# Miniprotein binders against q53ft3, part 8

Target 1, 195 residues: q53ft3
Amino acid sequence: MFGCLVAGRLVQTAAQQVAEDKFVFDLPDYESINHVVVFMLGTIPFPEGMGGSVYFSYPDSNGMPVWQLLGFVTNGKPSAIFKISGLKSGEGSQHPFGAMNIVRTPSVAQIGISVELLDSMAQQTPVGNAAVSSVDSFTQFTQKMLDNFYNFASSFAVSQAQMTPSPSEMFIPANVVLKWYENFQRRLAQNPLFW
Below, E stands for the ipSAE of ESMFold2; O stands for the ipSAE of OpenDDE; V2 stands for 0.75 times the mean of E and O plus 0.25 times the DockQ between their complexes.

## First folded at step 3 (miniprotein)

Design LB2 (at its last look DockQ between E and O 0.04; V2 from the best seeds 0.00; counts 0 for: pae E 12.9 > 1.5, SAP 74.753 > 70, placed apart)
Fold by ESMFold2, look of step 6:
Structure LB2 (fold): chain B 195 residues (1-195), chain A 104 residues (1-104)
Amino acid sequence: as target 1 above (195 residues)
Amino acid sequence: SVEELEEEIEELLREIREALEEVERLYEEAEKLLEQGKTEEALRVLWEAYLLAIEALKLARKTLEKAQELGLTELIKEAEELIKKIYELILQIFELMRKIRESQ
């Protein structure tokens, strides 16, 4: 039902089902992980009125798992990127490794997904800075992404007269970016799921 | 203080580099999924790579503006180099997504 992706690692598509409505992915060597992508495989949608609350389990200095709410996935937002690098340090002046001089193994984090009612999820508050991006809807996000990409890329465009012969320089002609942008918008407007 | 703002910019640049490393990993995993015939999963991973690259680009623009306001020429150059790398990666992702869709 769910997938979990960490950059540079194999996609995990076989969650450990720990309850009828609870799924878990293990993240070994979690200290090297900065971002995690959680997504639905697309074969089994959530039942109507339900979605998934996504949690991160980080062992504290005593090896006790604590679960932190990262955010949500739903039929309307079937994927999300979460930043977990900031969640490993804890809070306050004392950190797990600075307070105790103890050698620890194993250090494995977990991603947990709990299938819950959307009304219940709306009352929950994720930890701050966990989500890299909040995607309102796929279509709205895609339009904002295209606008931002075009506008920013255009600010670096150079004319033919300004081109300098240099083997280490890359130039992005503005008309190529515009042409791609217009084509993509046209296709998306005709079918938001064409991709 | 300017020293605190400079340290903030350096931390932002580090975060941008980490996000770019993850974008590269997502792109490579999408290519692997395509070789396994898992086309829908590959497209989904490419879209997530796009999302992360766009957020990295937004952060890099903000970081560049901060560095420009303080006249920190070395950090300005670093931010501009990251922005260029982000554009290259985004274009690679766009082209792969279009090739997959045109083959369907």
Scores: ipSAE 0.000, ipTM 0.135, lowest interface PAE 12.9, mean pLDDT 67
Fold by OpenDDE base, look of step 6:
Structure LB2 (fold): chain B 195 residues (1-195), chain A 104 residues (1-104)
Amino acid sequence: as target 1 above (195 residues)
Amino acid sequence: SVEELEEEIEELLREIREALEEVERLYEEAEKLLEQGKTEEALRVLWEAYLLAIEALKLARKTLEKAQELGLTELIKEAEELIKKIYELILQIFELMRKIRESQ
């Protein structure tokens, strides 16, 4: 139902379902994470009149989870980008996840999605700095997104032996992506603000 | 049966094509939003297009593997063509994102 993307990391498509209406992604080494993308996989829509409230949880200095409402995903807005880097020192908010007996390592944060009524969601106030609303914030994510894409695309690189018998006649997407990426990296190295 | 598996692969290919059509639609929507001066919304739509393209790519890879296992040459070719198209769309999305940024 849900996916979670951290730039430079593999896409997570297997959420832990902790309740009928609650899903959790683990984010190891969360301190290095600036942005998280939460998205619907498109396989199962929200029921009519329902959406997902997206929460971020990190351990405080005592190892207790601090939950914050990041925002929402809906059938009409199936993905959202959240900046979490500035939240790591924030205050906790009310959350629907209760005391989850999840053995947490200190370096692991969580993204929680609670399926809720849209009317109820409208009454909730996300933390102010979580939504990526500026082009600049999105741009900062873009570089890391490219790294993620490169890593992902490279994993799909097939040998010529794995292609059709006439691979020389066919476009090898991985090679094109690699060349594009190399050119992009070169330009970025010359001017970090070019992208 | 082999026939049933072939039909399954054909259905998967259809789903991938539909996803690509949606990616293209989202791309076009982003272009329209840009024409309207709605840059931030355009970028969000492009991101959605990207995510959908990535999921389509995963599915296409899986479909290709299935077709290869069965030795279905025509379906292998079709899957490979779809993978190519997905990568092209992703590159187009990134290029448009770049252009948006350079225009600021």
Scores: ipSAE 0.014, ipTM 0.256, lowest interface PAE 7.7, mean pLDDT 75
Fold by ESMFold2-Fast, scan of step 3:
Parts: sequence; C-alpha cells; structure tokens
Structure LB2 (fold): chain B 195 residues (1-195), chain A 104 residues (1-104)
Amino acid sequence: as target 1 above (195 residues)
Amino acid sequence: SVEELEEEIEELLREIREALEEVERLYEEAEKLLEQGKTEEALRVLWEAYLLAIEALKLARKTLEKAQELGLTELIKEAEELIKKIYELILQIFELMRKIRESQ
C-alpha cells in the first residue's frame, strides 16, 4: 500500500505490517539520511474517512525509540517528503506505537505509518519544519532523488553483470528501472503529486 | 466509428488479460524460488510482477474510461472485473513480500 524512498537507496515497497493499522519501514544507517519520501502505491485507497499518520523513530542514547510525527498521507495527498536530518535531537511526540517500543540497534531508524481517522489526524500537530511545503522544492527534490535512484540501480546492474552474482542480492534489470523512471518523470511534470 | 472504438477497447482488454496471465506466472515463479531458498531472487520477481500489475492497472483504468464514455455496458463490466482482479493480485504480491521479510 505504501512506499518509502531515500536518495541513493533502493525504493522499499514492502512495509512490515506490525498490526492491522500499522506499517513500518526500516532505515539502516539513518545518520546519512536527510530526506525521506513516503507515498501510497496508488493500488488501493484508504477507506472512506481514513488516512495515514507518518512517524519517524530513531534510537536515543539508551537505545530506546523516540517517535516523532512527521505528517500525513491521504487519498487526496498520497505522497509527502520529509526532512529528518534536524529531528534526531528533538523531543518525542504523542504516538500510537508506545506499546510496540523496544530497544533497537544503533543507526537503524524506522518510518511508521498508522492508519487513522481523518478527524483524529486533523487534531494532531506534526513536528515543525519536517514537511517540505513548497511544490517547487518537492518536485525538484523528487527529480533529484529519481536521478539518484536510476543512477544507483544502473550502476548496480552493470556491476552485477561484470562480477560474480551474490545469491542474496536482488537483481533488477536496468531497462525496468529506465521505463519506470521515464514514466514517473513524465507524470511528475504533469502533476507533481500524482503518486 | 463506434464499431472501430469497440474493437479498440476489446484489444485493450485482451492486452490487459495477457499482462495479468504474466503477473500470475511471475507470482508462481517467485513461489518456486522461495521453495528453493532463493529469497532475493523471489523478491526481485515479485517486484517485476508488481510493476507489470501497475502498468496493467493504468491500462485498465484508461480502458474503463473509454468504455464509460461510449456507454458500452458489457465492456464496462469486463474492465471493472479486470481492475478488481489486478487489485487482488497486487495484494497477493504484497502479502508474499511481507511473509518473506518476516521470515528473514
């Protein structure tokens, strides 16, 4: 239902479902991450009156997760970009993941998505400055991330063709990535929020 | 003419059905790879199945729109049924991906 994109990394489309209404993406080596894009895959909509609250979690000095509300995705706004580089020293926000908190490995963060009523979401306040509010900034950043992803995937494909394949590594053909990138760029130019 | 447009829609519906047969084949291939312990290859094949399903969904939505504009009731029903089947396949793909991730 959801996707998570970080510049220079493979896109994640298989969120771990940790409850009926809760989904999580792992972000290893999060200290190097400045921005994260969360998006709906456009396959199934939220039920009427519902949307997704997007949270970011990182381990504190004791290894305990600190959850911050970043913003929301809805059927009307199915993608959002968040700046997380300034949040690692912030205070935790009220969150629905309390009972699921456990000590985590340092340098592994998470994106959490909680499916909630739109009325409940309207009463919540995201951490300031997390969301990128400018359409120009969002489209420019998304284009840069797509270029980075395409270059990364193409580099990986070339490397795998020349070297002994690793049995554990995912092998994605460069032509599949190219077609996806071209179609996404075209659609993004016509409607920056299409996702 | 309306007859030519009906033939075009029937061709699009055929193309969608063929794409869904391929999605189903890729899904079965991924299941076989998983049985062989080839987890990363299974995930790659599932991702390819997903991308094909999304392209089929886009085509099916466009085909539905064309059938609706022409008031072609039977073709509208066929397009709606294909869209439903595409959503079901996408959910199956995601469920298998989730099970794979949970197992390792």
Scores: ipSAE 0.000, ipTM 0.113, lowest interface PAE 17.6, mean pLDDT 69
ESMFold2 (binder alone), look of step 6: mean pLDDT 90; pTM 0.903

Design LB3 (at its last look DockQ between E and O 0.02; V2 from the best seeds 0.00; counts 0 for: pae E 9.4 > 1.5, SAP 81.988 > 70, placed apart)
Fold by OpenDDE base, look of step 6:
Structure LB3 (fold): chain B 195 residues (1-195), chain A 104 residues (1-104)
Amino acid sequence: as target 1 above (195 residues)
Amino acid sequence: SVEELEEEIEELLREIREALEEVERLYEEAEKLLEQGKTEEALKVLEEAYKLALEALYLALKTLEKAQELGLTELILEAFELIWKILELIKQIEELMRKIRESQ
């Protein structure tokens, strides 16, 4: 259902499912990580009215886990980029992962995804430093580009039982992708900082 | 067949990887040109690298879409990896071009 990507590292596909609605990725050598991408694989969407709250956990100076809400992923925003480099000194927030005896080794952080109601997610406040708006121009560009792609393409998505393994999956015609790209190039040519 | 579509996606991924390698090569060439004081030539090479990177990005996004439609998890992941690498290269190219322009 979920993937996790760190630049220069192998993509992680196998989240540890710690509960029916909770998934965890391990991030070794987290001190060297600036950004993390969390994304949906596209095989299984969130149920209607649900999304994913994305949390980051790192060991504090005492080796105790500090959890922080980074942000959200949804069917409408199936990928998100989070800056985690500035969070290493942040305060912990409330999190749904409880006292999970997650075997933590020194220098290993975790990304936790909790499947929750969208209405509940709207009441939560991510840590400011992880928000896309506080991230550098490149990360903002990347996020906006991907969001723009998904939002545009999804508006033309159709159910194609012949094209998808599951009837619940959506098909996006290739010509929609091309049209999006052409529009993107045009906007980029007009204003390189349009994002 | 699903197998034929998978092979097509794998071929696309290969093409994207080749394009990425060429972008990296062009970037390195531009750096060498800068070391030689050939600033204008370096900028031209970077513009070419930038163009190629954007083309590769398009292909990667298209490939990702196809892989997602087929539920091919491994290929989805490869596509995402390539997208990330491409975007990082675009960032590097833009940053280097900015530095060059600021030095003029």
Scores: ipSAE 0.014, ipTM 0.334, lowest interface PAE 7.3, mean pLDDT 75
Fold by ESMFold2, look of step 6:
Structure LB3 (fold): chain B 195 residues (1-195), chain A 104 residues (1-104)
Amino acid sequence: as target 1 above (195 residues)
Amino acid sequence: SVEELEEEIEELLREIREALEEVERLYEEAEKLLEQGKTEEALKVLEEAYKLALEALYLALKTLEKAQELGLTELILEAFELIWKILELIKQIEELMRKIRESQ
């Protein structure tokens, strides 16, 4: 149901299901991780009125888990990026996981996802900042952005035949890229749903 | 402070570069699977690479927005370079997936 991505590592798609409504990913060597992406893998939505609360856990000096609420994923926002670099020595928060019989070393943390009612999730306060994104909307957004960028840039492409130092390559002037970004930002500000 | 935010953006750009390297490795693995005739496995690996590339692209765009808000010209240009590289890789992944699906 869920994927977990850390930059420089293989995406994890096989969460350990620890309860009917609770899923866990292990993060070895978590001290080197600054951001984690959590997303829904497929077309299986949460049941109506439900979503996922996302937690980060690391072992304290006694090896006991310290859980912190990062934020949420929902059918309307099926992916999110969470910053964990500032959370590796914080205090725990209220959480639904309880004691888990999971073998840990001091260098292994966890991401936990609990499927909950949206009303229940609305009463929870995350401990850190996060970047959040809808994967379906993100896919449509990136396709539209890629198409728009390609069409815009292709009208200004400069081949090696027009420039000496880089044979057999296509060159896009930097001002074309910047102009594209300015146009994209302007349209997004005027209509956040154009994407 | 602006210096602390600048260091944070530099770290984000490093993390995005590492993700891009992983996408490239997955792409090359998919090419090897195709050489072995394992077409279905290659397509699954390409779909994983595609998801990772799209997530990296979104993060790069948000990082660019932050750098632009702070007026950090050198980091703005670095973010543009990463976005360009990610878009080229996405195009390569889409082309290979299309070729695989059309040859079936």
Scores: ipSAE 0.006, ipTM 0.147, lowest interface PAE 9.4, mean pLDDT 67
Fold by ESMFold2-Fast, scan of step 3:
Structure LB3 (fold): chain B 195 residues (1-195), chain A 104 residues (1-104)
Amino acid sequence: as target 1 above (195 residues)
Amino acid sequence: SVEELEEEIEELLREIREALEEVERLYEEAEKLLEQGKTEEALKVLEEAYKLALEALYLALKTLEKAQELGLTELILEAFELIWKILELIKQIEELMRKIRESQ
């Protein structure tokens, strides 16, 4: 029912069903993963009143999974993009009586999808700054980034009058930046999911 | 070839990440200089950080455009992430420079 895409890797469309309402995807070498896309496959919708809660887990220092709620997918929002790089554990726990961190935790994380009541999902709070909870949220993020960039580019052009202008290669031509912004806006408008 | 173009983009992304690390280092150096009351030296270091950040931004924008033209989803997302980080660093540098100038 679900697909999982990690940029640069083969798309996974065969989730392991671990319970009637629960599905998981394995993410090997997860330390190299920044973003994960979770989406619904085909024409099979969730039953009325149901949706999917999306979780991320990584092994702790003892190899036990630590689950975090990333967000949701629903019939109305069938895909979501999540940034997981900020959720990865940096260091294992040291044994209190030893100097060693030599016991390697597996380099495999998981995406879990739990089919839940929409009312139940509405009461839950995903981890804040690590997740773009839907395609719409990713679009909002992208728009804010583009707005920040456009405002910066405009400010940079004005700041050229204030700075001692360098004939250096480090100069960013204002018209090149503006043309890039316009071209990107047009491409985004034509297909918001082109990436 | 497409593989050669992909490798070129991956190398550009690597260069951008290295530039970001250096911008962060320079920013921290400037903060340390301010703690010592070395305002002029801090401003020079911030100017260096600012120029490097602008160079990294330009490179990241070119990299994003190349990745978009080739439809390379992973590289597009990585370029977006780097552009956002660079813009935030530039804002921090400009704010610190403004605060320094206002305090003079």
Scores: ipSAE 0.015, ipTM 0.193, lowest interface PAE 7.6, mean pLDDT 68
ESMFold2 (binder alone), look of step 6: mean pLDDT 90; pTM 0.911

Design LB4 (at its last look DockQ between E and O 0.05; V2 from the best seeds 0.00; counts 0 for: pae E 11.8 > 1.5, placed apart)
Fold by ESMFold2-Fast, scan of step 3:
Structure LB4 (fold): chain B 195 residues (1-195), chain A 104 residues (1-104)
Amino acid sequence: as target 1 above (195 residues)
Amino acid sequence: SVEELEEEIEELLREIREALEEVERLYEEAEKLLEQGKTEEALKVLMEAYELAYEALELAIKTLEKAQELGLTELIKEALELIEKIWELIQQILELMRKIRESQ
């Protein structure tokens, strides 16, 4: 139902389902990650009145997971870009994953998606600085481009089998956009002064 | 040599620009077909435009990577500008396809 993209890495489209309403992506070597993109594949929409709360976890100095709420994805906003660099300090946010015994290693971070009521999500506050800044014109532009593309792809019911030969990507238009954004983020990582 | 690699990148950028011109031509052809009520033919042409635009995007991304490896700032900028233009065309194609679908 979900996809996760990190610059310079293979896109993940097979989340590990750890509960009826909870999905997890593993992020090995997370200290090299600056941004994470979370998106819906467009094959299965959220049930009416539901959405997805997006969490990030990393191992603290004691090897214990620290979960932080990054933001949300919904049928109306099926993709989101999050900056996770700089989130390692401070206290974790309140989260539904605290009651779960999620298997992880000390060197691996995770993206968690919890399917929740929209009304419940509206009462929660994401960790500051997690969402891509509105001052960053390129990332704001890229987020709007991704949102527009996923909306069109979902409404159009386009299959990658109809457009391109790539079997691993759902809705080729969305994959192409993510690859473009990934390339830009990789460039920034190699030369931060370019931005 | 760096000079030969730079020439290769310039050739790739030229190919991308030619592909964009063809995508624009196909898009205009589809609009004309729609004005004539030839909806199925218009969709076929839009699909062709989409496939070509997608191929141009892949080529542009690879070209950007080559320019970045060599630190050729001006060619990096040109590749990024082409990626943005291709993206705009892809959005226009998909929007027109969506409007046609809604009409059926």
Scores: ipSAE 0.000, ipTM 0.141, lowest interface PAE 12.1, mean pLDDT 67
Fold by ESMFold2, look of step 6:
Parts: C-alpha cells; sequence; structure tokens
Structure LB4 (fold): chain B 195 residues (1-195), chain A 104 residues (1-104)
C-alpha cells in the first residue's frame, strides 16, 4: 500500500485501487500544489522484480485527463518527492491508466501508481525535473547545488594584485572553497547519506 | 524508546523551522540591499542564506529518514513540507544570484 502527501494537507494512506496493479489518489485544488510525495507504507512490498511507476494526471481544457510520468518508487527507493508545478500545462505521455474513470472536474487531479516489472520501468522516461527526493535524486540535486554554489562563488575570485582594499570586509581564499567542493564530492560519492 | 525518538524528531523540526525563518530574513535583507543598489552586499547575504538553507535541508532530510524508520506519519508530513519549502527557497536564492551575476 502507498501514501501520498501534499504540503499543508493530511497524508493520504487509502489509495483507491482501480485495478489489481493500479492505485490512485485524488488531488483536489491541484493548481495550488507544487510538490507531491509518494511513499510505500512498508506493509506490503512490491513482488521481487517489480516496482511502481508514478504518474500525475490533470484535466485539460476539455476536461480530458492528461497523464505524465513523474518517476518511480521501488523496494530499494520507497519514497520520492515529485515536482508537479510545471506539469499542469505540459505534454502528456504514454500511460497505462486509459481505462480508468475519467476526471472531468477541472479542479481535481490524480496521482496514479502502476505496479510494473522493473525492466519495463527502465524503458520509461519521466518528464523533466519532476523527481527531487530519492537517495540518488538527492545526491544529484545536492551535486547540482554544490556545482552552482562553487561556480557562482569562484566567478568572483580575484588575485591579491586585483583586490581593492576594503578593511571592513572579510575574505575567504578561493582554494578553501575548492578544497571544500572536492571533499564534499568525494564524500557524497562514497556515502550519499553522510550528512 | 519510541516516545524519546519522537521527541527528538520534534526538536529537529523546531530547529529546521528556526533556520528556515532566518533564511527568509536573509533573503528579504538581500532584496532590500538590491533596491539600494548595494549588489556586493546583497551577494554576501545571499551566500549566507544559501549556506544556512543547505544546512537546514540536510537536517530536514535526516529528520525525514528518522520519521520514516519509525512510521511516524504526521512527522513525515512535517519534514516533507519543510524540505519542499527549503528547496523552493534555495531555488529563489540561486535565481537571484544568477540574475545579479548576469547584470554585471
Amino acid sequence: as target 1 above (195 residues)
Amino acid sequence: SVEELEEEIEELLREIREALEEVERLYEEAEKLLEQGKTEEALKVLMEAYELAYEALELAIKTLEKAQELGLTELIKEALELIEKIWELIQQILELMRKIRESQ
């Protein structure tokens, strides 16, 4: 069984099972939602060799559902945060939910979870930057933040010969930032959870 | 005991919320400095905000993991809400720094 969380709302733990291998959560007032979390409750794991493909569905201007693949949950990665704020006007994708009860009310969207073979999931491509938090996702996210911080900070580096004197300011040598950056990358590669 | 671990998680959430409030204050301070044309000072404040937000995100992720291990559904919700807020604020900080850099 699965859980679904939206910031500022109660956790949903009672998915509507719409097929043996498909589960749905309703998201009322979806236009105000930026992120959703999908997680396994830990009661019933996926069968070996299987996992969950996670989809977001919203009604288009005609009231027809548009489904987009957000990403995956598995026994090894049982929770993930998905960004949906940019998807509410995005393009649809291939999806397994076409036989489900069609959402026609413009204010209600859905999260769909389809239990599938891991090999089948490997052939699917999630939309854009929909996933934020898995161990691997947080590692990539953290590395991107680190790269941005290092690049930004180092773009203001100057040599001592180039410095304008400013006795009221404190300075950090650029090589300290580089050493920190290199050490953090090494630690993250060895243990993504070394916080 | 589980009750002791739950109290630990609640304390971590308080610490994270306090850090988030300070990040928001620093971001607003940077915006004020930009309105005054003090771009170098704004960049320094934004770097402080980024560092604090990163520390807060680290704590929030660890807190989420603890809550998940114990099945504490309401605390999982609170941790995820904080992670989302911190993530969005980090993106705002980075975007503002990028805009300043591009204008230079």
Scores: ipSAE 0.000, ipTM 0.194, lowest interface PAE 11.8, mean pLDDT 72
Fold by OpenDDE base, look of step 6:
Structure LB4 (fold): chain B 195 residues (1-195), chain A 104 residues (1-104)
Amino acid sequence: as target 1 above (195 residues)
Amino acid sequence: SVEELEEEIEELLREIREALEEVERLYEEAEKLLEQGKTEEALKVLMEAYELAYEALELAIKTLEKAQELGLTELIKEALELIEKIWELIQQILELMRKIRESQ
């Protein structure tokens, strides 16, 4: 249902479902992360009137998780970019994830997505410093682009075995898309100011 | 000098714009070929358009990175706008290719 992307890292598409309405991604070495992209995989939409509240958790000085609301994803806004680098010193907010027996590795943060009513989400206030700048919007766009391109291109991916030059079937070689994706990810990873 | 680097970025942006114009031209050509019932030729042209758009996208991303490193806000904006346009064109190309495939 959800994916999580950190620049220079592999895309996470397997969220840990910790409850019927709650999903968690682990972010190792979170101190090196500036931005996180959360996106819907497009396989399962939110139920009508529902969306996702996106939370970030990091260990405080005592090793206790501090949860902060980053923002929201919805069927109408299926992806968002969040700046997390400035949140590392923030105060905790109320969160729906309770006392999860999260394996507390000091270097691992978490992205939590809680499926909630849109009306309830409207009453919540994300942390102000998580707001994506215009640059972040571009990063979102880029990631959406990457994901949409990957998904779209993968639909055209003909296995080498299927790469029979059928003059009637134009295939975008999966390797071209993968190469594009890899190159794009690599470039994004090289610009820590942007990501 | 910063001025020389800025000029280099501006030249890159120009090259990207030229590439975009060619992608648009190829897309329009493909549409015309489809109207003529020349599906195979249209697909070839679309593939060419896609490849060129991809190259333009790579160049635009590199250009954006350079502009960001130099803090050149206006050039950053321009690079971003071009990236968006390139992406839109890529989506159009792919969608048209999909439609062609579904019609076969």
Scores: ipSAE 0.013, ipTM 0.236, lowest interface PAE 7.9, mean pLDDT 74
ESMFold2 (binder alone), look of step 6: mean pLDDT 91; pTM 0.908

Design LC1 (at its last look DockQ between E and O 0.03; V2 from the best seeds 0.00; counts 0 for: pae E 11.4 > 1.5, SAP 71.353 > 70, placed apart)
Fold by OpenDDE base, look of step 6:
Structure LC1 (fold): chain B 195 residues (1-195), chain A 104 residues (1-104)
Amino acid sequence: as target 1 above (195 residues)
Amino acid sequence: SVEELEKEIRELLLEIFEALLEVWRLYREAKKLLEQGKTEEALEVLQEAYELAQEALRLAEETLEKAQELGLTELIKEAQKLIQLIRILIELIERLMRKIRESQ
């Protein structure tokens, strides 16, 4: 039903269902994560009148989970980007995940999705800094997105010698992709607002 | 053959990726137009980007389904990545369009 993406990492599509209406993704090495994308896989929609409240959980200094409401996903908004880097020192909020006896390794955070009524979601207030609203956050996210593009493109890259003569086949030369990526990175470094 | 189908799916994924790059290019162009005060032109470009992204998303979802039917694990993963990237771009486009409209 849900996927979770951290830039530069593999897409997670296997959420742990901890309850009928609750799903959890583990985020190892969460301290290095700036942004998380939560999205619907498109296989199963929310039931009518329902959506998903997205929470972030990290261990505090005592190893206890601190949960914060990031935002929402719905059938009409099936994906959302959240900045979590600034949340790692925040105060906990009310959350529906209860005392989950999840043996947490200190370096693992969690994304929790709770399927809830849309009307109930409207009454909840996400943490203010979770939305990608700042130019800096957007720039960082874009850079990480580009890394994902590059990684993807590289998976299809073949050498000229490996190319089979087929007029119908489309190839993206690795050097072209790399050059594009490098040029984009250079421009981004020079002017983060060039795009 | 399964091999031929796999090749076809790979080609589709590349096509989707190219569309995604074009969406990104258009998005950047729209940003430049906005900087120049060409708001209407920017909106037109964003609309084009949006439509292209939606089409790419459709194709990606269909491609994912094909890969799933064939049990092609690696291609499933790649298709899922593309779908996610496209959805992100759609969201960026929508946000920018809303911002422009709110400023008018």
Scores: ipSAE 0.021, ipTM 0.332, lowest interface PAE 4.1, mean pLDDT 77
Fold by ESMFold2, look of step 6:
Structure LC1 (fold): chain B 195 residues (1-195), chain A 104 residues (1-104)
Amino acid sequence: as target 1 above (195 residues)
Amino acid sequence: SVEELEKEIRELLLEIFEALLEVWRLYREAKKLLEQGKTEEALEVLQEAYELAQEALRLAEETLEKAQELGLTELIKEAQKLIQLIRILIELIERLMRKIRESQ
């Protein structure tokens, strides 16, 4: 039903179902993880009136789980990106996994998804530092970054008039996205507000 | 309110872009694995890049539909640009997977 993506790792698409309405992904070596993407696979939607509360859990100094609410996924918002780098020393929150007092291995955290009523989810408050920052410039950042990538990729495109006879085909140099990524990284390092 | 829905759409567009960056990283990793002769590992990474790109496309199309329902013209344009980029990445991934499978 759910997928879990961490940068630099294989996508997990087979959650451990620990109850009829609760699913878990293990995150080994969690201290190296800054962001987690949680998404619905698209095969089974939430039942009408329900959604998923997403939690992050890590072992404290005694090996006991500390659970924190990250946010939500729903049929209307089926994917979400959560920042977890600031949560690994945080205070636990109320959570539906509390009766599961499982001692973890010291290097493994978990992402938990609890299927709940939307009305119940509306009354929950995620931990604040899980939110994506940069609220002030979202639209400008998005527009500039999209325009930058589109214009850069377009500068390497070859028109059909410049190709050998294959006018119905579109050809994209394999390195277009790589050049965009490398250029973006360089510019960001020089000036985070270059856009 | 419309302001809250607009904020949600902007957050979704940012999530879509972060997913695109991860798709590109996975694509690069697969090419590195191919250079090392690790063909099976490269195909596995490409399959995962493909799945993430398909998820990003689905989210982008849903986001476009929501922006259209609310008449948010700037966000409509942003979603359309992302959809175009995602489709390019999907084509790149599909072509590389085909080339690898044909060379086996």
Scores: ipSAE 0.005, ipTM 0.195, lowest interface PAE 11.4, mean pLDDT 73
Fold by ESMFold2-Fast, scan of step 3:
Structure LC1 (fold): chain B 195 residues (1-195), chain A 104 residues (1-104)
Amino acid sequence: as target 1 above (195 residues)
Amino acid sequence: SVEELEKEIRELLLEIFEALLEVWRLYREAKKLLEQGKTEEALEVLQEAYELAQEALRLAEETLEKAQELGLTELIKEAQKLIQLIRILIELIERLMRKIRESQ
């Protein structure tokens, strides 16, 4: 029903259902995450009068989840982009210079989606400035990503057709897709505004 | 032989990649038709893109299973990347089709 996209990572479309009305996505290595996009796949709409409240959780120093409301997705607004970098535990909660061995907590955060009545959602206040953009931002990002892919692949195909290949050295389009995707993710990680 | 099976998988990945490029071309063509006010024609092109994308996804998932059975790590990764790109395309097609139908 839902998808989750982190800048520089593979899109997730298989949420774990943890209750009849609750779904979660795992976010490993969440310290490197600045933005998260949550969207509906469009195959199964919410029932009339219902929507999804989007939460972010990270483990505190004791490994206990800290949940924060980021915003909402609905049939009318089926995707949203959230800035989570300001919501994580701040620098200085751990001593940078310590001689003691400290048990590491898992660096896995979660996006949670709770299916709720629209009336209930209207009464809730999301954390600060977590919401960065609405539906259009996800579409624009995905569009630009696919345009970059298409242009790269098309340019490569033209270049390949103009070359005299060796039997031991062939240009394989499938490998071009993998290389492009890895390069795109790397560029996006270096400059999140690249898209 | 394993080498012959690996070659077959690589050929399937090439076919999937070509289908993905065609799905993207059809999606862009549909958007251009919408900008020209040719809504009915755009829906026909989107339906064609949708059907091709679903078939590409099915083939990609089968190809992934074959690569996994043979333990070919490189080809497993390539198949997974193609599957994710196809799923993104399907989402874009579905969103655009829904938007058009709701407007009618």
Scores: ipSAE 0.015, ipTM 0.344, lowest interface PAE 5.9, mean pLDDT 70
ESMFold2 (binder alone), look of step 6: mean pLDDT 91; pTM 0.921

